# Designs tried in a protein design chat: VHH binders against Dimethylsulfide dehydrogenase subunit gamma (ddhC). Part 2

Target 1, 240 residues: Dimethylsulfide dehydrogenase subunit gamma (ddhC), of Rhodovulum sulfidophilum (Rhodobacter sulfidophilus) (q8gpg1)
Amino acid sequence: DSLNAGNIRLVDPEETVPVIKIPDGIYLRTPNDPDDIIWARVPEFRVEMVMAPPVHPSVGLRYRDEYPEQDLVVQLARTSERFYVRLRWVDPTRDMSTLRDRFRDGAAIEFSESDDSVSYMMGTDAESPVNIWYWHPDGDRVESLAAGSPGSLTRLDRQPVTGASEYRTGHGPDDSQWIVVMSRPLASEGDHQVSFERDTIPVAFALWQGADAQRDGLKLVSLNWIFARMTPDAAPAPGN

## First folded at step 11 (VHH; from k04 with T50V)

Design m06
Fold by ESMFold2, look of step 11:
Structure m06 (fold): chain B 240 residues (1-240), chain A 122 residues (1-122)
Amino acid sequence: as target 1 above (240 residues)
Amino acid sequence: EVQLLESGGGEVQPGGSLRLSCAASGFTFSSYYISWYRQAPGKQREWVSVISSGGSTNYAESVKGRFTISRDNAKNTLYLQMSSLRAEDTAVYYCAARKYYKFGDRYSYDYWGQGTLVTVKP
């Protein structure tokens, strides 16, 4: 069937969305399978992705390129033991990079450590850092990172996040897409790993395009935090 | 002013080969996704292949392994090498250019060519 994000509910900034509890009796054999039948039971929502402003002011160049806004389609789910995110977006061609550099092409979800944060990208100070799960298209590598100041990304000592992806060719370039799943146990170890023992977790999203343009000029971000409401099942014993 | 002009169509036997060209002028060819589409008589236009500005490609399942899209940005020309042709490949082939894609924007292309006919029959 043709994929059309236009009839999927658009979620506005600062809105609350549910994390769907998957019954424990329906266990995935492969934790990150993007095509698992369970995903048909998790409602999708759509977030608007816009070009991030350049980090550095332009002093000699005009950035007049007309990069389109892009929709990101998101599903949030959990079991009693594991949190999952599924992301999908239009990409007319599969861009595998055997010479990939850090963060040149990819997708990310960002989590705030604070329930009241209004930061929407890269944390704004050391007192309110963000935990970022970054998926790399080359080999489905996922990194758990922390960001606490502009331009500062730190790979965390513990790497509990895993992922998998599928590139699907559609009926045309406009519905050919990447589909990415990332997941982690609800219990975690290590500094700055997001805690899922909260009722509501602020989340934001980013995409990097690996095309001909500058890396910073191809970064797409959601406008602000969206609030992920954990389903009512009790969290596992308190994580460290 | 802006033009996409297809050529290289013709009649060929099943199993044969053809190479289509699409000459572009009047816009910055190198910054566009360029696609091939085809339309058989009485059918809806269907996508065949696309190539990005950086040379990455994608193909409809029905042509994968038989057709190869390529581009020469210095000559502003798109190519489609077709091999192992079948009767169902008979159609008018169009090139089309678009800079950006979003879900649900099927056929909203900035530029279309006039088409070149490919006929596969004995």
Scores: ipSAE 0.449, ipTM 0.783, lowest interface PAE 1.7, mean pLDDT 77
Fold by ESMFold2, look of step 12:
Structure m06 (fold): chain B 240 residues (1-240), chain A 122 residues (1-122)
Amino acid sequence: as target 1 above (240 residues)
Amino acid sequence: EVQLLESGGGEVQPGGSLRLSCAASGFTFSSYYISWYRQAPGKQREWVSVISSGGSTNYAESVKGRFTISRDNAKNTLYLQMSSLRAEDTAVYYCAARKYYKFGDRYSYDYWGQGTLVTVKP
């Protein structure tokens, strides 16, 4: 029920995490609701989110002192036909700006087809374009984008990703959070859309905190890839 | 060195209004989340409202639509405008400052005020 992050395993960069398969035949009243019962059956993991590394080492020491770190709680799931990601994070206030030239809350997952140790989300070039699912709080709009270099985001011709969200006020600021679900069919249509046909897929994450203050309206990123395992582990051996 | 000083409390009739202030000194007020909390006699302290450094707000369900938090960074002052007051709002009201909220964070607030009493008469 509550945010109990201390009990949720922290996943380090380059670790492998399972995508949990959920039975296909269950009809639920709110299948796209972030609080759907399906999510109670999927284990959570934490990813540490940091500001992008500074250009200069001296700035890096001062940079870390000035800005908070934040954990992102992630769940990865699939059916036989659809891949799902659920993201949640603490946010004491809801920032729902609709102005075009203002920052607002946002969340993204990045997918790569390569096993490179470098993530586009940290502001460095990827060797190949990556596919990004970007969620916007106004209207729960999710976009499928391609990115090859910093500042080089391109909206893709096909837009197969959907999502929904909830901002939940808790009993205090430390218990208030965004919860976001994004999903897409496993079958890929269109150039630069990630393929789920591999055993593992490198993923990375980003959060945009709204313009609470000029300095705090910046992007948080996971440090590098983690690997989403699409194929289940072998069943445990029976007792001998 | 650091000080948070609440004022504006007093007695009020049901349905009445009060405005609380919290004057801050000794820290960079503009970079903090600032909150109001309250504690009624014999009860646990409970959250009322929070305002971010950028001016975004959040409220406990029990006060939504009746209370408004605001801040004036030039004066280092936090405000709580309370309207439609009820007997259940009787409490000591505290302001509190905290730089960061983290998922799973166990840290408490950096600074607390000494409180101002609000009494809503029967």
Scores: ipSAE 0.451, ipTM 0.777, lowest interface PAE 1.8, mean pLDDT 76
Fold by ESMFold2, fold request of step 15:
Structure m06 (fold): chain B 240 residues (1-240), chain A 122 residues (1-122)
Amino acid sequence: as target 1 above (240 residues)
Amino acid sequence: EVQLLESGGGEVQPGGSLRLSCAASGFTFSSYYISWYRQAPGKQREWVSVISSGGSTNYAESVKGRFTISRDNAKNTLYLQMSSLRAEDTAVYYCAARKYYKFGDRYSYDYWGQGTLVTVKP
């Protein structure tokens, strides 16, 4: 309950949020610019982020004691031809290390390829795979990946997603943050790339915090799917 | 149980240097973000610098390039090397420890020290 973040709507799992249509051709500077003035026209939402379920059972007790719940601030937008996501979160330090035994910051949005409200964790079976856009801070590299079962990730043949970012030092560690934009054409390109022709798409989010170098890829995840409404008058997704 | 004890404060001439230390006990120092804050007379407490558990750093713009934060996890000690000191750096300096951050949660630190005074002579 923060006055600075309290005005941003908290979105619970399984709620529906709109993808805001913005005018074509209004981006005035660089592609995916996190500081583009157009973002002032797009409402922000918060989602709660928690430590990902443990790889080993003993890590479960660490979840309860180690991380307070964190917020990810999200904006979803589109033009007539392109889908955009903007993510921002508190990170007291910038961690861009590429050393083999160090972990870097990262962010992802996950899209279900099905309309069902099923488990968000890297897909549930071959019939319900997820498409993941994974942003890396080194060169603002974004990878489009597929996951069809736990622990399996495949880099897709086509890589249509681009991104840009800014690390912004605030007045203290509590308002120093990453801001990341990722985008892709609405038109589908290649196998296992999410289709934006659907009225409603289940989405989920993940973050990696490189500042905790003692952990094997410390990961925060949203609790379950939320539903991105691509059209303003579309019926709510199943499960709402 | 938990203690954070600052030391190394004192009087210096403008352009001089000081090294502050913060000795920690009673908690797992290596797992925490450790920060320096300062409070000048009549001013709000302001952030100076932070260092992560993994050694990554960040600085307030007013001290960037002049101050260096570091930590020695084997000695459970945080340091602030202060150089090119100015009259505006006169303040009580505090160390503080916090494990996690989120938006709008300013000054909600798990542990604070009692402070050490730095005075930069005119």
Scores: ipSAE 0.451, ipTM 0.781, lowest interface PAE 2.0, mean pLDDT 77
Fold by OpenDDE, fold request of step 15:
Structure m06 (fold): chain B 240 residues (1-240), chain A 122 residues (1-122)
Amino acid sequence: as target 1 above (240 residues)
Amino acid sequence: EVQLLESGGGEVQPGGSLRLSCAASGFTFSSYYISWYRQAPGKQREWVSVISSGGSTNYAESVKGRFTISRDNAKNTLYLQMSSLRAEDTAVYYCAARKYYKFGDRYSYDYWGQGTLVTVKP
């Protein structure tokens, strides 16, 4: 059972996970197909998600009496052309809309642009920024963002990241889940677009449960960096 | 003491409507996902619908378009408006509360009601 946490390796903070190289000649049905059979060849690992600490007093006021927990299942892969992230997590409801009293679901992966010790909470400062891929279900849009600190989130001029999602209703709310794929060409021009020409890339994750009115700073986050090990390409990746 | 008490069950003809209620006490109702489940005679319990604390909903395919789940947090009450009832909807209906969902905690709810019987027959 793929929804049994015990069957998926738990990755602790500061551990290393591999980015799987998809062999040449393997083509995805669509660029970001959550159901592509290729994902069966990519190992899954599980990340514990906890409520982000409030960075603003207003966020703290929106906390529940008890902080919910979540597990995020992650797959990292790359082809000769693109870097792929596949995320899935249990979600009893599909939240698509942002209204006055309704909030949409969301997911993000954060990349450190530096090999130095940078805060996984949206970067340390302007000199140590992060690149964030932010998915929301509205049109399956994935935004490429940058931040140097909490509150400094900025949309980048170039938006090379694309995505697709599937909401799978199970036999009940406890086996219903989002499945999201985000990807980008390996080479991407522009400031704060993470470079994949590195041996190791620190990554962190965020989830927004719309059903729980999570939004902005009120979100679930991974506890610390996880280090994605990147195998160097034999040849330079194509540019964006 | 925590309590979930279902009511509103009864006999109804096919095509009819019923409204079920689940009155909750003894816990922070407004912070929980609340679900309806049902169990027909000789069958396994099956999920019917869920509603989040904020009002997000989901339905089993078998009841989608016919059933509406809602809640009143001020009254600590869950509702299930049932319409276009069918014979196969005959079951004991249960409400169940759970605070959050994640991998590894399947089929585990914090609180269950004792159920209310719905019988759809000509």
Scores: ipSAE 0.827, ipTM 0.924, lowest interface PAE 0.6, mean pLDDT 90
Fold by ESMFold2, fold request of step 15:
Structure m06 (fold): chain B 240 residues (1-240), chain A 122 residues (1-122)
Amino acid sequence: as target 1 above (240 residues)
Amino acid sequence: EVQLLESGGGEVQPGGSLRLSCAASGFTFSSYYISWYRQAPGKQREWVSVISSGGSTNYAESVKGRFTISRDNAKNTLYLQMSSLRAEDTAVYYCAARKYYKFGDRYSYDYWGQGTLVTVKP
């Protein structure tokens, strides 16, 4: 049975996971098709998502009771020319509407520009810059952003990241989900765009959930960096 | 004491309409996802619809376009407006409350109602 997310391995903070190389020239219906059969050949892993430290105590206090536990299922893949991330999470209901573009109702992957361990909180350390790919459900818009200081995000000059998504209604609320793919060419120019010329890249994740009474919503983050290994050190399961 | 009390079930002709209610007490109704489930004789219980704390909804494919879920948080009441009823809609209908969801956690609901019978005549 393919729907039991509890069988997907939980990856702990600072663990290393492989980016799976898939063959060039695989036909996809679209470049970021979340439903492509190739994704069945890329191992999934889970990361635990927790509420981000509150900027104001009332934000953290009020919304913890509504979302006490969330897992994010992740796949990391590449071709010879393009890096892909696929994210999926349980969402009992679909809501395509957003009030604003930035960091409301969305998903993100964060890449460290340093090879060393850095803060997992977006925009929290000016000395540890990060590149963030932020997906918006409205029109499947993806932005490449930089965060180099606490609470500060800057849209980058180059915008090479694209994405697509699907909301799947399951047999019940517990298997209804968002699925999001974001991707970018491996070769990319510009300050603060992550370089895929590295052996290992620290990555972290975020989800934004809209709030009824607030415009900034609930933010969930992964507990710490995990390390995406770009170069294979053992043969992965083969793709088509 | 927590209660979920369904009402509004009964016998209807094919193509008819019914409105089910689920009155909640003893917990913070407005903070929960509330769902309708149904069970026909000899079959497994199946999901019908869900509504979030914020009013967003989802429906099983078999009822989409015919059933409408809603909630009144001031009255702690969940509703299911059923229209264009068919013989296959005959079942006991249950409301259920749950605060959060994870993959693979199918029936870990915090609270269930006793059910109300809906019979659609042949």
Scores: ipSAE 0.444, ipTM 0.784, lowest interface PAE 2.0, mean pLDDT 77

Design m06
Fold by OpenDDE, fold request of step 15:
Structure m06 (fold): chain B 240 residues (1-240), chain A 122 residues (1-122)
Amino acid sequence: as target 1 above (240 residues)
Amino acid sequence: EVQLLESGGGEVQPGGSLRLSCAASGFTFSSYYISWYRQAPGKQREWVSVISSGGSTNYAESVKGRFTISRDNAKNTLYLQMSSLRAEDTAVYYCAARKYYKFGDRYSYDYWGQGTLVTVKP
């Protein structure tokens, strides 16, 4: 996989990206295989990640003036049964520790449960919430969460999202990366489980660099919404 | 003026140990990822180890279990404890500082040291 951002389409806020429909009959060995060849058929796009502004005092106390930017490479796909997200980003260290003085890496995709009028920063209110899929490396767990505000993050009762990850150590820290796949059935019961029965779904992203002691509200985020367009178009052939 | 100054290099026998230091000045050391690189004669420079500002570490497979990277932010100093040294560890060792990693230019570091020679021979 190319780690050169120049070869991957930069998607700006409020732009639209396709959710590639994987044709029926294409079988995935495992639902969340980061190395599945099918991903070669799904276009990558990259999103600029910036440090989220501190909105809570606890975050403010931990906030540093200089935070690095990051690029997140995203692929969105769906089968007739599941919605898939593949994320990858450069990370020089594999941080999995949950010790008091160490912090783990993390990644998330946020879905507006309605439209783009909802705040991409953890929702607007209880009536305009977001659904968040949160991955952390320990156990390759993905949590389905909801939020209506930065302080209202809640774990949902139903946890239909699954995931898998791979940390690839490169020849150096600059070509080492996390690759994370998250997915769930297209249809999911329960409150605040995002519906995929829409033409366009606003999505946003978050990353936590454990090495930089990022956690909770101290995180990298994409700016505004990116619009995931549900499309019946089949995934292109490899190499296209 | 930014400076990274490596020290501690020298000659050591196989199986021996050596501790390298990299003294930094002229920039906010504590905010940077600091790496060790090495270049053997006639070979390309290769990454050895990295340590984040917070102390997270990573190692090249070739040195994993033998080398330990650490830092003292109060002293603006990076360390590399090398043990079980092998002939193939012979190289000039460089420290390099980089504020962050993302997709983009590979091997582009903000600051480099001049290197210190480590020679492992009987």
Scores: ipSAE 0.845, ipTM 0.932, lowest interface PAE 0.5, mean pLDDT 91
Fold by OpenDDE, look of step 11:
Structure m06 (fold): chain B 240 residues (1-240), chain A 122 residues (1-122)
Amino acid sequence: as target 1 above (240 residues)
Amino acid sequence: EVQLLESGGGEVQPGGSLRLSCAASGFTFSSYYISWYRQAPGKQREWVSVISSGGSTNYAESVKGRFTISRDNAKNTLYLQMSSLRAEDTAVYYCAARKYYKFGDRYSYDYWGQGTLVTVKP
């Protein structure tokens, strides 16, 4: 049962996790496949997600006193050509569209373009920005974005990130989950596209529950940077 | 006092329709996920449908296209419109309320109703 949090390692803020190197000769069915068997070879780790502070006034108006915590299950992998992220989390409803009174689900991974001195809350300033991969279920779109502050989110000219998702309805709402894969070529041109030619990359995460009217700055976030280590492993570790 | 009270159950022929209600009191109904569950004789309780505070819905595969869940927050009432009823839909139907869902916290609801019996037979 993959929905049991007790079976998945909890990663604390500022902890290091490996990006698993998938050996050459192993091929994915498609570039982005939430159900690819290769993911069984990539360890899962669990990140605690909490409600983001209402730093923007508009968020403050919508902020509730009580927000539950959430768990995000993460897998990080790479081939010789691409960097992969697989995310999954419990969601009792599939929210696909943004309307006047309806909001879509979403997920994001944030990369520091430099080091952990950069604020994990959407960057420090224009000179210390973050690159964000933002997924939403409508068309399985993944956008490559940059930010130097909570109010400076910008869509980049180049969009090298792709993705795919699956919503699984289980035996109940608490057995239902999103599974999202995002990936990009290791090498990518353009400003604010994160470089993977580093030993360690600070990463952070965000989730939007459309059913709870979460949007924009009203979101769940990881507590701090987690450090993705790019040092290659000889082989993928056994899955959880 | 917190209470969930189901009503609207009864006997209906196959292919018929029935509308269930769940009246809530004693808690902030509007902030909860509300689900319908059902339990047939000799079987385990199974999930039927859920609706979020914002109106997002989900259904068990067995009832998709036939059942519709809705809520009226002003009345603190949950509804289940059932159509194209089948013999296998015969069960006691329960409503249950929960604020959130996450890994490791499964099948735990804050409040349960007492149930209402639905019998589908010729």
Scores: ipSAE 0.753, ipTM 0.896, lowest interface PAE 0.7, mean pLDDT 91
Fold by OpenDDE, look of step 12:
Structure m06 (fold): chain B 240 residues (1-240), chain A 122 residues (1-122)
Amino acid sequence: as target 1 above (240 residues)
Amino acid sequence: EVQLLESGGGEVQPGGSLRLSCAASGFTFSSYYISWYRQAPGKQREWVSVISSGGSTNYAESVKGRFTISRDNAKNTLYLQMSSLRAEDTAVYYCAARKYYKFGDRYSYDYWGQGTLVTVKP
């Protein structure tokens, strides 16, 4: 696990990345193990994360001019049964509490339910919504959510997504990172659960730094869509 | 114009306590992560603790449960309360400020203090 971004491929907005098909007969130790050796077979790519614009007035009240950018390291994989996403990012503090004056860390992946004509900023409308997998560290819970526009976030009735995380402390703040795995069965019933029976799925990402009181619309986001290619690809040799 | 100035160092017996301060000036202190580092004689500098702008903290395993980092943004001052001090805690302690952390930008701080010496001996 390298924290050197220079060694990880940068993926620009609107680029395509493969969802790696893990061969049959290879199993994860646990459904969402962040340290499973299988991840060594899945290439990492890096996405630039920037502060989301303050769309909602409540966010504007909390918005500061000085926000850092961030790099999010992503891995996408699937088995014959499940879709997996693994996320890594540098975080000098582990924030798990939601007290009155404390905020938890968070991460999310957003899927367009249709195509890339949908706004990557939480969907366009009710007819063009997005499915969001939202991870928060307290209990390693992952919520399956839907949105058609900013402010329309809703929790879905069915919650098929699960997750697990690891906070790895290094020799300093620069070496400390979250590692989060989220996964779901390939087939899932219920409205607004993203279908993986497509060749390409637009995806976007979000991060919340609890240490900086980030929450709700105050967050880091990836720019535009990245296209996850669902066509079967052979797993690369270890080390790629 | 920008400055971090450590103080509070001195000699203390094992098991004793000491409180360090780091006074900042010339930059927006409240927006920065502030860390304590230390360097013992003949050893490499090592990270001790960090506190975010929002007050979240983290500690090296060697000091966890014994040291407490805190900040007063109104005074632009960082503190390190040290307790149960050990001989191996002897070092020059530095404060360092950084706005953010991300991949590919390791161990690069915007500002460093000159350090204050802590000596733990019988």
Scores: ipSAE 0.632, ipTM 0.849, lowest interface PAE 0.9, mean pLDDT 91

